# Designs tried in a protein design chat: VHH binders against Protein DOG1-like 4 (DOGL4). Part 85

Target 1, 232 residues: Protein DOG1-like 4 (DOGL4), of Arabidopsis thaliana (Mouse-ear cress) (q84jc2)
Amino acid sequence: MSKMRNLVEEKFLEFYESWVIQLELYLHQLLIAHNNNTMSETELRHLISKLTTHHKAYYTAKWAAIREDVLAFFGSVWLNPLENACSWLTGWKPSMVFRMVDRLRKSRVVLVEAQVKKLEELRVKTKFDEQKIEREMERYQVAMADRKMVELARLGCHVGGESVMVVEAAVRGLSMGLEKMVKAADCVRLKTLKGILDILTPPQCVEFLAAAATFQVQLRRWGNRRHYVTHS
Below, E stands for the ipSAE of ESMFold2; O stands for the ipSAE of OpenDDE; V2 stands for 0.75 times the mean of E and O plus 0.25 times the DockQ between their complexes.

## First folded at step 9 (VHH)

Design z17 (from v72 with S102T; framework vhh_8fcz_2; at its last look DockQ between E and O 0.65; V2 from the best seeds 0.00; counts 0 for: pae E 2.002 > 2, unsure alone 63.8 < 65)
Fold by OpenDDE, look of step 10:
Structure z17 (fold): chain B 232 residues (1-232), chain A 122 residues (1-122)
Amino acid sequence: as target 1 above (232 residues)
Amino acid sequence: QVQLVESGGGLVQPGGSLRLSCAASGFTFSSYYMNWVRQPPGKGLEWVSGISRSGSYTTYADSVEGRFTIIRDNDKKMVYLQMTSLKTEDTAVYYCAKYTDTSSTYPGFDSEGQGTQVTVSS
């Protein structure tokens, strides 16, 4: 049941496959750094910087791609069904990372009171931003059923001629909104990630990033096995 | 049967150059992200470079960035590693490996070849 892929999908698929493999390489480095307490703060910060740069590269590529076809990201062919199911507005849900931090705290990571307070403040802000985006997203989705679309529905929704033009216009409007919302969501993701990394110490950052990367990689691997998806 | 046959290794002085080749067969070559990995004496396997299916994207370990170049020819089912400004620390057995997400370790590589020895020495 393979579907036809457009050029944007094909290009981004190849990019994403490469990006994920590189993420695995960084994950390996993070795990080594985490297990070896011999790395200097400078070395840790360098590793953290590489990861942050890697993530920024993803969004740079993503934003270029969504400008061409944002709808491709709402049916991401480069993701397996599990990954897609776990996606919020074409990516990870920002508030999810706080659960990761909480789990780290329950295991080995010791946060000082000041860090805990800052994380909570960030959590509240992130949640608020998510909700705002969700509400706006809903508005765009509902707006798809505008007066013209309702009229088409009333007339029997025949495919062809004027009907196609009306639908295309509606889809263009939706796409513009979707692009805006996806970018907004990505900004929240980036801000949240930066916020967390600014609060945590370098060793804590490494542990957090390792956990996050592990989650992402395992989700992909498990999903691929279960759904017989071959990405490489 | 998956086959990866590496060649091009040898003895070279520091600052020298080598070009490694890998001939692939037994699988759909153009469908796989391909890699070079190496095993230095007494050390574990380390990733060196990778290249996407079409060759549009390439990545390198920090230790070889700017010195090594990976390329592929999907028609010939070949992967190459051009090595320049070689250092003593580049001494290793080099393997060609295709990516796999079934590996229990990170990153996941599938290497079926015997490798090719690269020795950098004065």
Scores: ipSAE 0.675, ipTM 0.877, lowest interface PAE 0.8, mean pLDDT 90
Fold by ESMFold2, look of step 10:
Structure z17 (fold): chain B 232 residues (1-232), chain A 122 residues (1-122)
Amino acid sequence: as target 1 above (232 residues)
Amino acid sequence: QVQLVESGGGLVQPGGSLRLSCAASGFTFSSYYMNWVRQPPGKGLEWVSGISRSGSYTTYADSVEGRFTIIRDNDKKMVYLQMTSLKTEDTAVYYCAKYTDTSSTYPGFDSEGQGTQVTVSS
């Protein structure tokens, strides 16, 4: 089942392993901060800044790797099958993070009316941006099918056609279009995350980040344990 | 049989330097993310630094960043911690650990050795 890994996949696999381990370490700090009522606002802001920087570092590395091989991010070798199954355009669906916010509102977090209003405005904006990207993806899929049909017809009409240029153009068009859409989705993810953190107070941000990191880390650990148990 | 043997600790004055070593055996060393953790007197374990499989990615706790450097040699199955600008707060037993991603416990570090004592005092 294993395929030969290219250099992009090999490098990003090692990066991602390191990145998730660091996320686990930050999660440990978030859980301590969550349980410690005596942490200062300065300490909370520092921790929130570390998490924000860590998430930005992921996208910095991802965008560099996408330039080399965007297809590696669709069904990634560094993710287990459960993680890959949860992907929307190579990552979390941006509007899903509001489920974390909704859970916090039902338990420990008290939001004032101004925060509730801003969060609803952000949720609507996020969903609108998602729908724009989904429609753009649909148009791209149709355009690619048309281009592939034309290029396959040209290749078929030239029996044993030897034009590397036609194959290279098709691959380049696929990669450029997918890269554009993945970056657009990533921008929505980052804007949504930043928007939530700007609306929430520092203690609320710590609770939100802890919930998000817990889900991501547990999805990876559970998927890895379940994979090894079922497949020996 | 997994074995991690730490060495290189000792008594040093504030501002001094020290290099810790960890010799690994009984597992495929190059397949694991490796860490240093420490236990200060009367406290629990505290993560210090980590290094990826090839050594391409290193991370450090805030308290040691800029002062400590983690290095690995996969041919010799060694991990090192180069410590400089040592402070009294760095006094601890230092342990080498490997990371496992299938553990349900947090953090997922697996410390096997006896550790090496580092004492920073005037």
Scores: ipSAE 0.531, ipTM 0.813, lowest interface PAE 2.0, mean pLDDT 82
Fold by ESMFold2-Fast, scan of step 9:
Structure z17 (fold): chain B 232 residues (1-232), chain A 122 residues (1-122)
Amino acid sequence: as target 1 above (232 residues)
Amino acid sequence: QVQLVESGGGLVQPGGSLRLSCAASGFTFSSYYMNWVRQPPGKGLEWVSGISRSGSYTTYADSVEGRFTIIRDNDKKMVYLQMTSLKTEDTAVYYCAKYTDTSSTYPGFDSEGQGTQVTVSS
């Protein structure tokens, strides 16, 4: 346990807690907007912009933290076990949001044919991007099990000297590869979110963002309720 | 047991200032996000302001932004709300509340205090 690893985890824990609480505040505003048919398009666009900025702020902070300690994002201390179990490469799986859109379409949100076509095109592209990243992660995991890595792991059992330096360099290389992979996944997440918001009307965006925020907040609350992490 | 004791309320004229204090005990104060919430006469609870564990992040309701300042002192286990440019609509019982994710509200909070009354009137 290094000093820098502890500091990164501590700082991101405080950041993430504050970020989620602000998301809860925005969720409250989205729910009010959903029930208020007097809000102007300008007012709705302003609220959507606040949510978009909030999500971008998360990735700005995450990418800064990942540069220092990417492994902190695999089994994160600021996430409960349920949140960690539901993660795909340290976050939500991009294709999952299309399932949320489909649910909204079956309840109240009516989409015109042009929107349906654009959403389908975005869904296909998102799945292609996901598969590319999954293939890269699979290759990364295979490389970890290669004969050279097995030999390097053997050396890592020795204290001090040359073997410690060689192992540390290899682990740094692995971490750099994971950082690149996580950033690629986050770019797909941001492009998918932006794509959906660009296709939907402002009232439909409010419905989508409210559903997404509700799921994120409730998943956290369910996990905290059902796990020993809620107890000391 | 968690205890939160609010103080500092009173009668003040519009445009006036008050500082509210919250003394916390019975929990690891420095591990919790802390909030101020208020209940105006005949209305429900309204979230006012929040502050992160170390005080690095603060947030405010639009209605109080630029007029109120939330501060914490972890050594003394205290949260403060500095209120300036007070308006008649700020009249309420003010409660200090520990953040919780078991609440049905967004954001979640659990108030254990009796509150402190703030009356803004000419």
Scores: ipSAE 0.683, ipTM 0.867, lowest interface PAE 1.1, mean pLDDT 86
ESMFold2 (binder alone), look of step 10: mean pLDDT 78; pTM 0.801

Design z18 (from v72 with S103G; framework vhh_8fcz_2)
Fold by ESMFold2-Fast, scan of step 9:
Structure z18 (fold): chain B 232 residues (1-232), chain A 122 residues (1-122)
Amino acid sequence: as target 1 above (232 residues)
Amino acid sequence: QVQLVESGGGLVQPGGSLRLSCAASGFTFSSYYMNWVRQPPGKGLEWVSGISRSGSYTTYADSVEGRFTIIRDNDKKMVYLQMTSLKTEDTAVYYCAKYTDSGSTYPGFDSEGQGTQVTVSS
């Protein structure tokens, strides 16, 4: 229901649009740095710092918004249907980034043995944390289908003060559970991103961030072209 | 049809100030992120500044931050660029541009205006 956006959705839509446009500006800088090799290590580190600060700003804004309305992040109005279809717990799936690193390694990025070992250790930890969250999601869904919740849903169809109060408390509990899970997933995302950047050299970080930003921007553009015909 | 009309350019000395204006028509102005871009003599297009739908978020190229201010008036369908402490390097044709994500450029611009010439020389 895009026509009836609430205040949280309207504010985050404007924030997210601005955030993506700034990401496109940083992507342009990353591509220049990658293609022309004219930047010093200090300049590369500064550019990498801009990107990490930009991603942290996203999570700061997201966590403030989910405290007000976590459900806005499930089927988000600021994301097109393709972006929503590719989401794992309101964002990118953490283990996916290691496939990006592996592909870059084969084409342009030369990794030393110590980096390969640290990346594999990080991959294992990330996959473990990801599976832990998936188990929490499954438990949450099972709890929603539990007899007690089904009974509360039934009671919500009847007029009565006590039943109304109990249903309202249950709905608040469900929202708090989702907020906890979304924040847990976002923490894994941030730890995975930081871990990769800590292992890679500045030129390798630029290649990784350029690949990640390119995918995010292109996925958005592909989805937004859903209503355009390639053949008139 | 989408139309963007820039004005306010001219000849100014280094350290001077100018205010550029952009009048928009043919689209729902309040639904689009708006930009100022420039083309220096003999160079390609360079992004200068951008402003979100309501004006809550602004961003600037490193070369102009602290010297330029972008503002918008959605009721009048106008975007402004207040330029202060102008440098010879700011000499360019300045264009107002509506953001688009349908192109292959980063960032993307759907419709550029006719432009307004800014010349900074002593």
Scores: ipSAE 0.695, ipTM 0.874, lowest interface PAE 1.1, mean pLDDT 86

Design z19 (from v72 with S103D; framework vhh_8fcz_2)
Fold by ESMFold2-Fast, scan of step 9:
Structure z19 (fold): chain B 232 residues (1-232), chain A 122 residues (1-122)
Amino acid sequence: as target 1 above (232 residues)
Amino acid sequence: QVQLVESGGGLVQPGGSLRLSCAASGFTFSSYYMNWVRQPPGKGLEWVSGISRSGSYTTYADSVEGRFTIIRDNDKKMVYLQMTSLKTEDTAVYYCAKYTDSDSTYPGFDSEGQGTQVTVSS
């Protein structure tokens, strides 16, 4: 199993690098579409669909990987320290995505009042779902310091077959709890993304996705560049 | 010094096949994601295909999916593009491109080679 965990981390590192490079290629297409203003609604919808499929592919791969080793996603080796510092439950914080939506209010692409109302309703719902998960994580962390866990940790200081089995069972239970919380957070992310795209027009979707992809790509490059400058 | 040398291009009839090769030197080849990009006559650069460091992940432009296969040999420091069912619209100069994470460059690739010409006509 330890060998499987090492292979999972190596495999996901290579997957994530490839996924981010493809995101950068899609970002280039989004920027061309945004600046050109001559693309049909059908062409814009196709591009939006490619980005949506790309994000879904990430979660498909992530959920397969967390079933093998959820702890790999807490302090991930495929993320630089800056990316890790900006993570909330192994990914972007759902409510923060509305910062990208706020940029649309300041751009040439004007939101109508009906859209503003629906986006605010979605923002409130997203914050509620996010807070619910934060409370579950708090309960999880508090439970780890509970008397029962302290006793289990003390037992783990004594080597032997019985104590090893009890500790292994507890660790598996902790991993299952984390997997459920990570998956719940990812479901909020996907519902929030879908909700935003359902409210926005195709040109607004392109601008939103370009803003989000730009932030993700630049955060990675800035973190990587500072590391290279420090070490070179 | 980084060098990428493309070869294998030529004249081929529609429905034909070609295998392009790219010989890399001057960098740690096995540490970089590699790409094929092309420039059709009178048009801009178009990304065609990419391959991860070990070859475990490949991706393709919609226009070539199912017809082209990208492969790499890290021991020989080579990346290849196997092209089948070639169409007239595949006519272009093909370039091998190393991925770059420059904070000022989009898309994230850089070509050091002179390219190889592929012409698909009857």
Scores: ipSAE 0.523, ipTM 0.787, lowest interface PAE 1.8, mean pLDDT 84

Design z2 (from v72 with S111V; framework vhh_8fcz_2; at its last look DockQ between E and O 0.66; V2 from the best seeds 0.68)
Fold by ESMFold2, look of step 10:
Structure z2 (fold): chain B 232 residues (1-232), chain A 122 residues (1-122)
Amino acid sequence: as target 1 above (232 residues)
Amino acid sequence: QVQLVESGGGLVQPGGSLRLSCAASGFTFSSYYMNWVRQPPGKGLEWVSGISRSGSYTTYADSVEGRFTIIRDNDKKMVYLQMTSLKTEDTAVYYCAKYTDSSSTYPGFDVEGQGTQVTVSS
């Protein structure tokens, strides 16, 4: 349907399409649980566990793919331009999720003071971890702009075998640093998600997961209509 | 024009098996995630199963997981639903559909064919 760069991108495109469609299935179940109040707490916990497992499966597949080609995740072919524009280090920004929790507060969910305190502790920790990664990313961007490394890459392919080997090693080293930063960001995302779900009650988790899935699915659908004419 | 033709339905006893077929034409079949959906008597459409473009990823509604298998053949432009251990609650008209992200439903699908009736009764 669209142009793809390589085999890693082709495989992950198919995985991600399937992953989002499964997320849409879970969104349907979350909306039923939210609107009809028909599930027991045991059933709610089971649904929440399915969502948690589904998110972990995304990162399992992603980490395998970035080991092969981390650059595929910067400006991804499986995301529309709006989705890519909203990305922070190949995914959603961990601290942004607390705005969703705040919006649900007062409108849909009632939090007790113990929950509010724990959420604020988590927000502070999440922001601190984000800031550490942002500083590391800034240093990495400076290293990527290193003119000598660019010159070696440009000349290495035209000089000889040992020069090519040195350039290839340097590029691999830069890619390894980028992989480390992406994995660190993903770990913050997973810890933040898990932390929020541990603090919220099962009905509150359903509200949060429904809101998060709705946002992700709608961002995809709106971005496809705004930037790609897929329905006309 | 997009065309999806379902077949293979029939009357079956509980515990029995059926294999549904869907023949596709009028679009690049191998470029689409494909689904089976069903409409039980007097009820709305419900999603049953889906399969990725190459067939590498399959997914199922909880009510059919372990009993139904979705298969595709891109060379023949066919999608199948192998149904086993059938129950009376599986009675429905079954449709195949390609995934769309323009739907108000989750997951999104458009029904194009006339469907095939599956009736499970003793």
Scores: ipSAE 0.591, ipTM 0.843, lowest interface PAE 1.8, mean pLDDT 84
Fold by ESMFold2-Fast, scan of step 9:
Structure z2 (fold): chain B 232 residues (1-232), chain A 122 residues (1-122)
Amino acid sequence: as target 1 above (232 residues)
Amino acid sequence: QVQLVESGGGLVQPGGSLRLSCAASGFTFSSYYMNWVRQPPGKGLEWVSGISRSGSYTTYADSVEGRFTIIRDNDKKMVYLQMTSLKTEDTAVYYCAKYTDSSSTYPGFDVEGQGTQVTVSS
């Protein structure tokens, strides 16, 4: 039923499916913790640590995979079309998590003024870092288009052995540049996540992580439900 | 279309062992994450263990970790649950379940079979 995938795509598909299902398990635990006021601060910190480790495991696997095939992360086979449409440089847009933070202001665990100020400062910094990466990506795409056009012009009507080497070098250059940009974007994601968790108390961290995980899981489920034609 | 048939349950003493089996049909078995879930007397369904499509990744509920092992054989379309050091709290009807994202549960699973009864008592 599935089209053939390369080895990196097959391996990451299995990893990602397992990773999302484990995220759903952690989401269940986060929702129980959020609704029950009986968990100790030590127990909450342990759960937060499990989620933090889980997200770090994702980036460890992703960076290993993009070293082999970064293009697999642009239009990923393990993501549905809705998830792919919502991707910003192969992942979630860092500033979007502040929408989850806004939910905390309406929760039973109220943010103090000092936390609000630090979160607003972090939001502004995150937006600035995003725009900087977007400008770098635009410059990269323009440069890549110019490079490819020059190379295509040199190839002429027929492709020989020397022309093949030039094309291979261009593809490697494209992949290396994209890998650098993807890792830069992932660094902003990790800094933003760490920054939020460092500002929040353990109960607030649980609520934030539950909101973020709920959004990620539901986006996937909404995308998977959309069918124009049903096949039995 | 999808059919899951569980077997291997029975009465066992505390500290004993059982191996549960699940025979799958009606879907591309090797493309799906598979789970074992259980329903203790008078309680709702609780997730026990899961295994990725090739078996490369497994995960366990804290209550069974170190005691249970989930295994799959894609050629035979089988999922197994090897249970050791059984406790009275493990008494439940055990179900094999294909992962689904249409469920209200986290993780999502669809229980289609009749299950297999495991009773741990002395």
Scores: ipSAE 0.722, ipTM 0.888, lowest interface PAE 1.0, mean pLDDT 86
Fold by OpenDDE, look of step 10:
Structure z2 (fold): chain B 232 residues (1-232), chain A 122 residues (1-122)
Amino acid sequence: as target 1 above (232 residues)
Amino acid sequence: QVQLVESGGGLVQPGGSLRLSCAASGFTFSSYYMNWVRQPPGKGLEWVSGISRSGSYTTYADSVEGRFTIIRDNDKKMVYLQMTSLKTEDTAVYYCAKYTDSSSTYPGFDVEGQGTQVTVSS
């Protein structure tokens, strides 16, 4: 199942492995904070800030990498098959995190009516934004089959000479669109995360972030066990 | 078989320095994220520092940030921990460990060696 990796893949793989391990370390801190009611609001906010900074660092690295090779992220070698299967436009689907919020509501966490209303508004907006991105993504995917590409297919031409130029042009066009869509999706992710954290209290944020991080880390562990993948 | 042999520990006064070493064998060293962890007296295992495969990325616990430095040499299959400005609370048995995702705890580490004792005392 091993394949050749390009430089972008190799570099990002190492980055991501490190990033995930750091996420686990933060998860540990989040769980401690969640289980201990002795931390001050200032301490909680500091922990939340560390997590948000960590996530921002991921997207900074990601956006630098996709500028070089966005296609690498549509076959992410740093993810196991389960993680890849759960990916929406190269990451977590923004609307999914509201299931984490719903879990909070069903737990000992009490959300006031104003919070519930704001969360619902955010959920609706997030779904709307996802759909817009999906529609645009489909357009780029369909556009890959432009007149020249279809003509090549019709003629049964092999990839060589002029055919290579046509294919490369098509791939460049697609890649530009994909990069745009991936960035758009990431913006929705970041906005959604920020929106949720702005609505929740610091203790609620810690619980939410712990749940989200746990899900991410466990998904990776589950997938690694299932497919006998060793990342470190 | 996997072997990790720690050394370099000892008795030092507060404010002092030590350099720990870990010699690795029995596995593809350059393929693993390596860590230092420690176990203070009467306490559980705690993560101290980590370093990526190539050494390009390093991380530290808040308690040691700015005081400790982790380095690796893939050719020699060595991991080092330079400790400065040591405090009494740094007293612990220090282990070199591979990351593991098979543990039920976060984070998980595979401790194979006997560790090296670091004692910071006046």
Scores: ipSAE 0.780, ipTM 0.912, lowest interface PAE 0.6, mean pLDDT 92
ESMFold2 (binder alone), look of step 10: mean pLDDT 80; pTM 0.814

Design z20 (from v72 with S103E; framework vhh_8fcz_2)
Fold by ESMFold2-Fast, scan of step 9:
Structure z20 (fold): chain B 232 residues (1-232), chain A 122 residues (1-122)
Amino acid sequence: as target 1 above (232 residues)
Amino acid sequence: QVQLVESGGGLVQPGGSLRLSCAASGFTFSSYYMNWVRQPPGKGLEWVSGISRSGSYTTYADSVEGRFTIIRDNDKKMVYLQMTSLKTEDTAVYYCAKYTDSESTYPGFDSEGQGTQVTVSS
């Protein structure tokens, strides 16, 4: 266990705990707004803006942290085992948020046909971008087992000088590759979220964000209370 | 057993200042996110401010942003709320609350104190 690894994990654990607690506070406001037909468009847009700023703050902090230790995000100590099991490239799988969108088709706030078409176009594009990243991850995993990597691993078993430096440089290259892939996945997440919010009306945005936040908060709570999730 | 003891409330005129204190015991204080919540007369609980484990992150309700400051001292196991530019709308019983992952309410708070009364009136 390295001192640098401990520092990154400790800092992000404190950040993430604070971020989730603030998300719970915003979720409470979203649920009140969803049930209040008297809120103005300006008030709804202000609440939506608070949520989008909150999500941007998460990615700002995450990208700073992965630059220092990307491996901390694979099997994160600030996530419980259920949250980790549901992760795709260190976060939510972009195409799965359209399940939250599908709830809007049966809600009090009906989607018009033009919105349904735009959401379906966005879903297809999101799935395409997601599959591109999955192919990149597959290539990365295969490359880790190829002849060149096996030879570098053998060099790493030897004590001393030049061979150690060459292996360390290769390992840094692997970490940089993971950083690039995680950031690419996060860009798809942000573009998908922005795309959905751009298509939806403010009341629909509130309902969507409430559904997404509810799922995230409940998944964390279920994982923290294992008897609701894990049966022996 | 978790125990939180609030103090520092009182009667102040609009524009005045107060510093609320919360003494914590019965749990590992430095491992928990801490909050101030308030209950105005005849209303439900309203979240006011929160502070992370080490004090590195703070957050405030829109109604108090720029007027209130939350601080913690982990060595003394204390949380403080520095209140300035007080308004009549700030009149409430103030509670400090340890964050809890509660199934009953969102957000979940755990408070065993009686709170401290803040009255802003001429």
Scores: ipSAE 0.604, ipTM 0.838, lowest interface PAE 1.5, mean pLDDT 85

Design z21 (from v72 with S103P; framework vhh_8fcz_2)
Fold by ESMFold2-Fast, scan of step 9:
Structure z21 (fold): chain B 232 residues (1-232), chain A 122 residues (1-122)
Amino acid sequence: as target 1 above (232 residues)
Amino acid sequence: QVQLVESGGGLVQPGGSLRLSCAASGFTFSSYYMNWVRQPPGKGLEWVSGISRSGSYTTYADSVEGRFTIIRDNDKKMVYLQMTSLKTEDTAVYYCAKYTDSPSTYPGFDSEGQGTQVTVSS
């Protein structure tokens, strides 16, 4: 069991490292595109499509991994402590992405009133979806403190081998519930990202994606510096 | 004492093939993501391809996708770039680069070698 968990963590660590390095490369392309007014709409849409595909690839790999070990995603070994501190249900909090959108109002790329209205509607819907997930988290925590789980915990402590199998089955059931909750949160993330990109023009999408990728890359690099040891 | 030594470059005709090699020493090779980057005459550095620590994940620039293949051999501490269907636009000095998250390097490449010259001409 422990061996299987270690393998999932190792495999996802290599995947995530590669995924973030590719994100840095895409960020470089986004910054060039943002500073270059000669790129065609077709070229910009191609770049946006690459980023969208890249984010979808992350969730494909994540969902395969959480089927094997969802608990690996709570306090992940492939994330530094700063990245873990900023995590909400194993990833970014969907409503926070609108802070990147708010930056666009201060840029040279102007949002029209119709876009502002659609973004506000999306923001409200995203917060509503977040609250639904948070209520499910509360129900999960209450269920863990429920009489049945308390009885199973006591049985596991006092009886021994035969009861361990029953407790393990119950824990697997709880893990499946947690997996469903994580996937629901990830669906809100993907819907929010798609919604924003559908509202924005290609130059605005490039600026938004550059801001989001910059934040993600900087957060990782900043947290990694904390672990550097200075040998005096 | 990180050392990266590139080789395998040369003069080749359009449509031809070359295999570049990079010999690594002075660091735990199997713990690092490795890249190939190039510098065309009179231009800046351009990222070409990358490969994860075990070789499980590879990535390519759009300009070389389907024509180039990156491979690594961790036992020999080597990374390779197999280049096919070469174009005049591929003419550049090619560098092997270890990934770094150092704030002074972005994107995260540190090319310490002299590189290997690839010239594609008729």
Scores: ipSAE 0.632, ipTM 0.844, lowest interface PAE 1.4, mean pLDDT 85

